VHH binders against Probable E3 ubiquitin-protein ligase RZFP34 (RZFP34). Designs and how they scored, part 26

Target 1, 302 residues: Probable E3 ubiquitin-protein ligase RZFP34 (RZFP34), of Oryza sativa subsp. japonica (Rice) (q5jl96)
Amino acid sequence: MGAMDVQLESTAVQHGQAKINVEEHALVSLLSDEKYATEKTEDVDPDDYEKLEEGIMQYGCAHYRRRCRIRAPCCNEIFDCRHCHNETKNSIKIDAVKRHELPRHEVQQVICSLCGTEQEVRQVCISCGVCMGKYFCEVCKLFDDDVSKQQYHCNGCGICRIGGKENFFHCSKCGCCYSIVLKNSHACVEGAMHHDCPICFEYLFESTNDVSVLPCGHTIHVKCLREMEEHCQFACPLCSKSVCDMSKAWERLDEELATISDTCDNKMVRILCNDCGATSEVQFHLIAHKCQKCKSYNTRQI
Short names: E, the ipSAE of ESMFold2; O, the ipSAE of OpenDDE; V2, 0.75 times the mean of E and O plus 0.25 times the DockQ between their complexes.

## First folded at step 12 (VHH; framework vhh_3k1k_2)

Design n6 (from j4 with G50A; at its last look DockQ between E and O 0.23; V2 from the best seeds 0.00; counts 0 for: pae O 2.5 > 2, placed apart)
Fold by OpenDDE, look of step 12:
Structure n6 (fold): chain B 302 residues (1-302), chain A 125 residues (1-125)
Amino acid sequence: as target 1 above (302 residues)
Amino acid sequence: QVQLVESGGALVQPGGSLRLSCAASGFTFSSYGMRWYRQAPGKEREWVAAISYSGSSTSYEDSVKGRFTISRDDARNTVYLQMNSLKPEDTAVYYCARDYSVATAAEGDRTFDYWGQGTQVTVSS
């Protein structure tokens, strides 16, 4: 009747309290208050205010409304703006060896359009007191009285952009400012904006024309994209993915194909879908083949 | 489909006030900046006011500064233009537009992809 004393050795699991020293790395957010010196004209004498506004929107060129011209650092000639310079210096009439672009950041001298004073790059003329551009960027040496563009300087891009800083974000990977609508929804492609438009072959990053980001992440001018659409071209020139939602088009195609008698032999073909990348084996059709995964007709035989 | 519908246009006396509305549909309204334009007879369409997507930033054409106020109500998908101290020169068809596209260089003109049909504002004695 031996009472086996089962000594339950209570192994005291020493819960070692690992004090995770959360070193509060004070991310000193260097809010570099880039004081874009919008000289607060708030305390300007009414008379001084009138002087500042003199000739507003009355001067400039096809590219900018401004009350100054620039001396080009590259050739020491005077132009209305960098675009005027570039158009002139890259003309077919100019020897190819002499063609060059104006380095915007290196502009040091401007000429007031009202009084003719040549001076260092500043927003206000030192002689007559006129504001030479309502928008002024010291980095880009950019002047523009037309603030309807809502210009802002993007440090990430290194250049001024339009459309209002709050409406855009800089995507470091794509290398450009995108609409805030795309902040969490775009296909991020490295250097997506640092190439030529696949249609017109103009460099996109500095283009004055609106650029679209395709669902595939590739970029194209809005005008070029519209032209494609007008010509019923709906595949990306770079990757062949559909540039828009084609679901309705595919549904229509389904209906059309259903009316066409399958007179085709029981020939099976292998297809690759340009949209989803899936491979399918489907019955040969003379007109189109449907992806079995995503139902797209943007497919090719392989 | 994206749709913008302006309303509130009327005949008013000089010095009067009017509030325009633009009802938006077919897109995520809160994600886009909005603008008001106007076009007087025989003149080009001109920018009047702009508001950022968040509503935190507003801008105005110089001739309407201090008189006009742009605002938005995201819950109602509507942008407004409050017009005070109206002048005969403010007579025009007023249009609302959605801001469009990715940012470009500071050069060139902004493009807008959608416009309403406009609403007529007439300021006359």
Scores: ipSAE 0.053, ipTM 0.558, lowest interface PAE 2.5, mean pLDDT 83
Fold by ESMFold2, look of step 12:
Structure n6 (fold): chain B 302 residues (1-302), chain A 125 residues (1-125)
Amino acid sequence: as target 1 above (302 residues)
Amino acid sequence: QVQLVESGGALVQPGGSLRLSCAASGFTFSSYGMRWYRQAPGKEREWVAAISYSGSSTSYEDSVKGRFTISRDDARNTVYLQMNSLKPEDTAVYYCARDYSVATAAEGDRTFDYWGQGTQVTVSS
């Protein structure tokens, strides 16, 4: 769990004594990376304040709301957002040698959605004075009007996340920000978040859909895990460990096997438990074999 | 529509105990962890406790460790906060919220609404 030490240092050092402002007005939200002590909110001209809020939540694309478009540094074309670019330029329909993703950190030019002025990346339009995103990250070049998502930049991930910085920690081994509830209790799997969901094949690290961390430490979308369980698939697709507490199912199986006549009770077989990894020799049963160490029926004959 | 209804708050003497409840609806409760927050008048909301979706992992803010216990009942779609040895500094409105195992990427069409009315806990004498 050496990654936890790095995460703790990163959280404290990177943001200083940063805190989340509770004010909803655009001027108070974000002017730099994190906390910024100032008296500018009380001195704001009402006319300038209204310009900052003009068009809030009214612009953007199907992916999210913001008041600018981007000039892609990789192909020099204008897109509504990074996802819009990737859907156009990195689809299977594009010649493989031309496929590419927009390098978010290399964006240098944005186009204001209200006045059309192309300019260097900055939160406030130099021409018309509107705020192009109530949340703004200069590192990710990310603009977003919906601050209810509680966006923050994670230096360990190198991208912005949602859900409030105080609720997460960065696990460098797993490669992502996990809930603080998992800080001392998750199974660390190297690069656990740097792969595709085994059910829907979407890359998990950059996914905007909810992700579950399984007891084994592997990761899968919440929706995909629920679909597995609805089809009685209770083993991890990657390692075969149980994805949930099966104790009651195992107790019911105990009762069912006890009522079945076992004409082969003198035969022994060697089994491997998928849940605890123990090997044992147990009586042969036609239906199932119980791990003697952890009592799971999630076993295979070896 | 996600709904979270907190209850169980009361006026209590220092050293006393309370059990808070949070009834959840509008989502698959067993797929998500749950969290408790509190907010004293004029202060920012602070994290108090969290429990994983399976119930196997819990975490607590340092000032409540050993005094507070979070638990869940998936059959009743309810998360609980047992608060023992209450102190005047525990006085706050307590809120519950969904816990997400992973902080997802910020570029997405997401609306997040996890704050309800809360339940008032007052510790005085």
Scores: ipSAE 0.738, ipTM 0.870, lowest interface PAE 0.6, mean pLDDT 83
ESMFold2 (binder alone), look of step 12: mean pLDDT 83; pTM 0.839

## First folded at step 14 (VHH; framework vhh_3k1k_2)

Design q1 (at its last look DockQ between E and O 0.05; V2 from the best seeds 0.00; counts 0 for: pae O 4.3 > 2, unsure alone 64.9 < 65, placed apart)
Fold by OpenDDE, look of step 14:
Structure q1 (fold): chain B 302 residues (1-302), chain A 126 residues (1-126)
Amino acid sequence: as target 1 above (302 residues)
Amino acid sequence: QVQLVESGGALVQPGGSLRLSCAASGFTFSDYGMRWYRQAPGKEREWVAGISYSGSSTSYEDSVKGRFTISRDDARNTVYLQMNSLKPEDTAVYYCARDYSVATAAEGDRTYFDYWGQGTQVTVSS
């Protein structure tokens, strides 16, 4: 029984990858020229401006460029960021019972990286006057000097996102920020982002990995989707709908099946199409059955 | 297939101006933000500017603020970088990148983009 290596040329159907940027960055850029009311910028002493920018992009960790560290509210230890904390506390070296994640919203204290002053969460150090993050979110307690990420806080998500607020919208039903490209074109599924990836079982909403919205409206990591494709898996793990345009694949299958003289008995079978939901009665075939409505071979016998 | 092709790089004198172009193909250009990066010899690639898909939002690296302007023409599938008051420090290969949504900064700036051009050389010298 020769595994027909159907080299499905992955026509990269440009699925409007709703790039859900899960990064928690709320950009309050002090430098955003948004016209907050000109209260008289009192002559910020040029010296004060220099102090604010001191050490910009020179401090931080692999995750964030920031000029402060955090005191973890859960264990009272100091970390560069929540990710550094989580990596440390979820290490295999740590007793499973002691493993935990940092509650980001509960961070109350930060340590200035320049002068070492420990203080309440604020954007500016009360001691040396340095800005501890060009982007600062009071809700997420997030600091980042790297504003190239275009961080923004989404009130709907309750966390900071990246990629620019203008490039995304919050879908309240799906429970996440989606690309603006999907604003009128996505299959809206309630809580679509508030579940685990069907492949790697990581929670999608807080994932730092790129998430794709499938045509069916279900969500999956981009990496996991690519892995599926590499293994010629083109059905949604959750609902079995095709995850991409399979039309060319179906055409090829038509051609292949046409060459196979299925002398099999005039047995009729009832099939359900996973793509369009239509039921059809078709002649039994050993290899595949074609939906009579949408012509998909993504069908099952019922 | 997604393609990005940078052009407009040249040798210019300090204080001069240059306009870079990046022609995009193989995707719906209007659906994506675009960014410019540069890499000087012996240095890491650094972010220069970004523009949202709609063009409504722009951002710049601090060293180029007020001197560089990023813009886009969706009808031409092209993103531009107008560079004024060029300095020797601006000498680099400039790269265009399509914006890619990433949730982590751990992997560096490259993770934010799925496609890059080949780059165009900008040299600022007297």
Scores: ipSAE 0.023, ipTM 0.360, lowest interface PAE 4.3, mean pLDDT 81
Fold by ESMFold2, look of step 14:
Structure q1 (fold): chain B 302 residues (1-302), chain A 126 residues (1-126)
Amino acid sequence: as target 1 above (302 residues)
Amino acid sequence: QVQLVESGGALVQPGGSLRLSCAASGFTFSDYGMRWYRQAPGKEREWVAGISYSGSSTSYEDSVKGRFTISRDDARNTVYLQMNSLKPEDTAVYYCARDYSVATAAEGDRTYFDYWGQGTQVTVSS
């Protein structure tokens, strides 16, 4: 589904954070989702429609908005969501033998946030008729009222993603959904998304923070990459390849070295280029050594 | 807060060339890739081209491959679309958008926000 919006005129509270569109929605899922329709009638009673929308965006947890809680199949306790469970039961403060994560696909019971009825996983509450999540995935047992995220289920990942399925593809080697921009041009690194960010050590595959795919194919959070660059770290923490186009920086270094008097004693050193992998013998310099093949200064002496 | 301003659209003859620009503000431009979309009358908006944050990856919809070239200038916070060998089927309003390299997990409080400017009209007719 693309980023199609329905433009609606309505009264709106001014947003203090940003000048964002107040009435921006994806295509209304209820009208296109056969799961809202009952087999008993074609027409929805207006009272039934009002119940479907009751409490929308008013329930949930710090992680997202939905109108149900879950019964954890692993410990038989009730939590607002899977992340709330994991923060409580899989914290480093918990005895290692007792730590566990909630298996999201094994959830069988939900509790309606409006009426409190515990029931089998369903989008619409069997007791009071409210929709417990405008987006619903029965595979992930995921309920989410905020459909502006353009959620979809990725069979390759086995979990739901955001951003609209038409904008992404699943790379089985890297193990995740990447932008279609990368489909024919990214460096494939086996399991590139199945590791922790090398800067903040948070697991990338299930991260809700933006992730960057470096030219080398390794992955890192966007914010962590920015932090590296702000501290003049331009080499991949995993493989040392440059994270961006350094051509301008190399040209400036060429100019600086040309102005530095260096009466080097003809000492030759062997270098390995981190960017292209070539080895070269070059004249020793105190400041930097240039790869003779690709002209990068991202080199190390060997 | 995010602002995307498309420009450079014009009326051109079949076989002509045109360069579109998209000036971006309200976010760190160099952190993100960029995409171009187009929407013809009576049709849905379709993806046209994209470029990664570093510029090292580009991709094109099949019907424009070989004719269109996407590029970026991070010093100007601007993405470009060079369009050559234009055809009547290329007639549309063209929009740019921010690209996200990885589809993040859906269980979380994250906003996916596509800001759409006014676009720029490209008309290819004789």
Scores: ipSAE 0.733, ipTM 0.874, lowest interface PAE 0.6, mean pLDDT 82
ESMFold2 (binder alone), look of step 14: mean pLDDT 79; pTM 0.801

Design q2 (at its last look DockQ between E and O 0.11; V2 from the best seeds 0.00; counts 0 for: unsure alone 60.4 < 65, placed apart)
Fold by ESMFold2, look of step 18:
Structure q2 (fold): chain B 302 residues (1-302), chain A 126 residues (1-126)
Amino acid sequence: as target 1 above (302 residues)
Amino acid sequence: QVQLVESGGALVQPGGSLRLSCAASGFTFSDYGMRWYRQAPGKEREWVAGISYSGSSTSYEDSVKGRFTISRDDARNTVYLQMNSLKPEDTAVYYCARDYSVATAAEGDRSEFDYWGQGTQVTVSS
């Protein structure tokens, strides 16, 4: 009975699992299972291990899974998580003077979801011995049972992130952890992540929704960028540079404009290209003007 | 359901070339960057190369720089890895994965999971 509980059934399976397997989560879970067991390698009782795993993924709120609640240091009330607090205490329906967000780093007390004991912030419940979150960060006071997200704490950001520390780097100028894909080639915009998304107005730095780094270096939620594109809006809301590869659209526009005869008065206009910054003198056209340098139609008359 | 299917792996001679493909489905491919990883026998899976959602940024692990080229075809929902000047040390199972441009905050559920595929075997030997 106890032998089966301590035996992990994580054998090699021919099916395979993308981004989710025991080896990929071992670093994140080391703080709860392997580190605890290693430091206490005298006689690990199988019942103690079973208790650590009791209730995993079975508790939490609509936002995420963990095995504790928090006492909000700002208002001294108990909430399932920081988001639950903010939805209740920082709603537009609350008197503006009383609106506030939970300061995550100031949390000092948690309530075990299994036994109800209120205690100081600690990964393992002092009363019943359950692990209150398989991922645990002492700095952020963050408990999370779903380690498939590959959480880590970024000292540069001062908060926990997802996606695996090895896949990101902290850009001090942009103010956030960006994919290593961008390390040597992104346009660096100071404080790019320290503003609201220009479409939905949700703060990007602390967002749990995917964020896109545009070719210009500005940032917007992935879903908001998709909404822009669905409404044929392909220019960055902040700087007007194209947000994606417009080559096919420009080729199609070339073809459509080729069916139009030249203008009778042959007048010229001066344009500024939003994509490359060049100015050009070009033939006036009712529909669009093409940049002579980079061939983009993302231009404006000056 | 996010699905990533790698193909194009083969047995090749040292110094040879090979092009891998990764067909993606279950998400809007043009919204995300893509990455290649590889796993050699007895070793951990390691990052190889990546490309941003727009194609404007590419990045490579030092051991493959100048020999491998990542590219994408959004019309076909496919990312490619062109591998030139292959060495026995490149022998591995190659996997693709979706790239997330920003490490988002760790306090909430993720509604869409990426899973590793079966990969494609590349063997470089005489």
Scores: ipSAE 0.807, ipTM 0.917, lowest interface PAE 0.5, mean pLDDT 84
Fold by OpenDDE, look of step 18:
Structure q2 (fold): chain B 302 residues (1-302), chain A 126 residues (1-126)
Amino acid sequence: as target 1 above (302 residues)
Amino acid sequence: QVQLVESGGALVQPGGSLRLSCAASGFTFSDYGMRWYRQAPGKEREWVAGISYSGSSTSYEDSVKGRFTISRDDARNTVYLQMNSLKPEDTAVYYCARDYSVATAAEGDRSEFDYWGQGTQVTVSS
């Protein structure tokens, strides 16, 4: 009995893939949007402007291009960035009890990469006058010369995001930033990002991997979703709803089933649709059962 | 299927102008920001310009500021890169990309876009 490889040509459903990178909820007080103003270098003497740009994109680490290092408040050591710290301190060489993450919001001191001056967290070096990061966030203590990322601070998330503030919105219920495409159209799930990926079991909120919001509102790593699709798995691992538009697949299945003479006895079965929640009574079929309400084949016998 | 198709690349003299186009299909174009990248021979791909989904915000690499202008026409599902005062250093294959991702500050590499065009060759030579 040959497994009919139903080549479900998954029509690439326009998944508004809100890539949600969820980092830690800091209680960011309602500081007015005005304070994140890049100090308008408008009145800077041309000579001062040259100083500000000195060494731009020439310093930093694999994570950030920046012209400063940070003194970690947790261990008082100097690192290129938070990620460098965390990679070092969470190494297998480090005793598990001593492993820790850098509290980004608690960083108070930075070291200029050009002149070596250690100072309080500021965008500009007080000694040599260099801008230590073209993008600077005072809340996250984030410096980055690479503004191509279109960084912005999300007060709701408590962290800096990339992709341009206008392209995203913060959903307070879901606890994350979604693409503006999903504004008023997503299934709002409280704390949608505050769970493990249902596939790889990595905590999504802390994941460095891209996260997708499914039509059902559940979240999954983009890579994991792609893997599911490659394996012809199109149901949400959490709620069993279809993760994409399966209408074309269902039409094909209709055609296939029409060619199969079900010699099976006129046995009626009760089915539950995973997509719409409707219960139907349908003729038993060996391959699949169609929801009588929404016409989905994402059904189960009950 | 999402498709991006760049066009408009040519050989131009230094100081010349060129307008690149990127035609998008397979997704709701108006919902996404767009970006231009370029890759010179033997160099890494570098970001050139970006535009928000609404077109209200634009950004540029420092080397192209004042010379290049990114724009979009949502009715035509097209993003443009107007390049003026072209220099030999601007010689590269130019790529458009869809801006789809929210990344935390943790993402150092924006090079992983879900969709890229085939690119269009721009050569600036006397």
Scores: ipSAE 0.167, ipTM 0.609, lowest interface PAE 1.7, mean pLDDT 82
ESMFold2, look of step 14: ipSAE 0.719; ipTM 0.879
ESMFold2 (binder alone), look of step 14: mean pLDDT 79; pTM 0.790
OpenDDE, look of step 14: ipSAE 0.110; ipTM 0.476
ESMFold2 (binder alone), look of step 18: mean pLDDT 77; pTM 0.790

Design q3 (from k3 with T111E; at its last look DockQ between E and O 0.29; V2 from the best seeds 0.00; counts 0 for: pae E 5.2 > 2, unsure alone 62.1 < 65)
Fold by OpenDDE, look of step 19:
Structure q3 (fold): chain B 302 residues (1-302), chain A 125 residues (1-125)
Amino acid sequence: as target 1 above (302 residues)
Amino acid sequence: QVQLVESGGALVQPGGSLRLSCAASGFTFSDYGMRWYRQAPGKEREWVAGISYSGSSTSYEDSVKGRFTISRDDARNTVYLQMNSLKPEDTAVYYCARDYSVATAAEGDREFDYWGQGTQVTVSS
């Protein structure tokens, strides 16, 4: 039975290397010299300037100095600002079913405080010519004559902030504008600002109170942090990491513990460090256990 | 009332060193970060350095990186700026200010940005 030697002729398919001449189309970016036409600041008639400034800082409420009121789109009532609306509509005198917040972005109409003209949201009154807010944000429908706050609109936040745009950056992950000091060094926590303060339970993102970013990346009101410290609470309520440099405190504790022979019977315990996450086996002590890695006393038995 | 008092400014030669101090009062110093600014003649005020409330984070303007060091002493309510390898371009009035870790919503009355009187730093041959 004949072993048919099937000579499989290996047809060497000469794959022609098509040299794709990638012609580097030098996209000559036509730098169109868009001549920023310095629109000549047309000499605003001195009279028009006086009209713009009329009543500056003389109108408004406890929340904003402004020369307009808003028509609330939700209830069609007139308020000095969003906060005035919300305070009124969320008062205990209002039926819980009727309580609501003003949707700031949906405000369409404003009322000039000087002449009473109702108009679409604009910075200048169409009737009397007054500027209704030296700071104006079309997105937030925000007016404020007090520019000392250095207001700016953050597109990432979707709201206006204070403190100067140059002093902050928007962290997309944390979901807020953080100090430029923290730009390269903060612990980035997803949605860090989109939660309630762990102490007072106020929502942090829109809080008007000062907020601290802890070394662990969690956020808390400055006042609440102070209260914690006053009560000798130095661990983050959310993750138990130290909220400040405790090195000096640990040194003092070392000294104190050196004077206290409270070692119970050479019992060894396993501890977890809240600061560095290391586990250690240490001699049991009634007062505190020191992390063998980072030397912190912010530890727990496990 | 918040008060910030800058000191330590002097006339120094190029390559020299200075240490600025800013003494803070009227608030809980340990709760806030601090910043240094400078303003040269005919120029706008510019940010120089910052330190977080905990001291765990520091930042510097690019022109001063590696030369300047910001630090704080909470026990003394003082922020410092160690300036080494000084250049003529560092000539300015230096100011300290509070740092807010988070930009507050544009709502409510906030007393914003307390500056001291500044301290003059002159770098000249």
Scores: ipSAE 0.812, ipTM 0.932, lowest interface PAE 0.4, mean pLDDT 87
Fold by ESMFold2, look of step 18:
Structure q3 (fold): chain B 302 residues (1-302), chain A 125 residues (1-125)
Amino acid sequence: as target 1 above (302 residues)
Amino acid sequence: QVQLVESGGALVQPGGSLRLSCAASGFTFSDYGMRWYRQAPGKEREWVAGISYSGSSTSYEDSVKGRFTISRDDARNTVYLQMNSLKPEDTAVYYCARDYSVATAAEGDREFDYWGQGTQVTVSS
């Protein structure tokens, strides 16, 4: 009856791609679609390969490279990217009641940069066949030609991230993708990434600027942390725990205090260590008080 | 431009020890964590170890845990990999790389990460 022959032929066609590298993932996906439509075997069609590369890195905006523009579902205007929209529609120059951000998941129409055809969101232009982004995410409606950033979609976050999926894990309690370096030893703070940076007030979860996870588990932009440290602020703005290894600074304090004779009239103070939480009663000093348990000078009088 | 220079690779006997160094420039070293990777002939590059920007978190690939120790010296902009109890399976070119604590959102420019030449570690009699 031939039904089994048809099924065997489709299964056998799937085996012919043993030479394909992981670095050509987008090419394989593109060729598989056109292979079915054209009834071609697993051999690479030169026209399909040319369409993957045509115009690559030559289109886009100041934010990043892709081969399409977007129709904003919120205001029905065309923009190069989501950031271009937000800079225009959500700036301080716009009345506060009119300010809005482009809802990335609601984008339904894109405009091919090479031929100008407006169409539903797809990786390949329906008119000219060009690939509109070497990286493509149907969920985020994200097109990006620069795959050196190693984009991936994180289902836990619900948005695309950069840096390579293998280098990160999604922490559901903290609500974001963290480096695998932190997997077994980060302090886990509920919703740690779902807040504004305490210095610049930018929402951290969707930020494209680098973010630090402090030893205490709180988060801040890398640049903002450096600004704090440049002004000698080494305590977390949220919980007061030290943001870095202070052992050398504490050793210098030990040496500095050792050059001062104790002339106090036996005055004692009670202190709380911000780093370990212990209380201690220690000799009063004009400069600093040292925790008796963990030896930190990050303490306060109580 | 980020530059990473690995050094300290050598030929050593099984059971021997070796310390690798990675000198970093072109960025503020204390802002970022660091990672070590290795690539054996005919194999994919694989992660070996990592250390957070503060040094408070370290992690290791299972086959090296207990034998390798990662550390950092922010005053010298250098990350180290102390390798003990070396095995022939550890033979590879070793590379270091910058570690990002959080995978930031897509849709932005990023400078290219650079890989150095690496340093060859060979474990044989």
Scores: ipSAE 0.782, ipTM 0.903, lowest interface PAE 0.6, mean pLDDT 83
ESMFold2, look of step 14: ipSAE 0.724; ipTM 0.872
ESMFold2 (binder alone), look of step 14: mean pLDDT 83; pTM 0.844
OpenDDE, look of step 14: ipSAE 0.077; ipTM 0.565
ESMFold2 (binder alone), look of step 18: mean pLDDT 79; pTM 0.799
OpenDDE, look of step 18: ipSAE 0.791; ipTM 0.923
ESMFold2, look of step 19: ipSAE 0.081; ipTM 0.465
ESMFold2 (binder alone), look of step 19: mean pLDDT 78; pTM 0.791

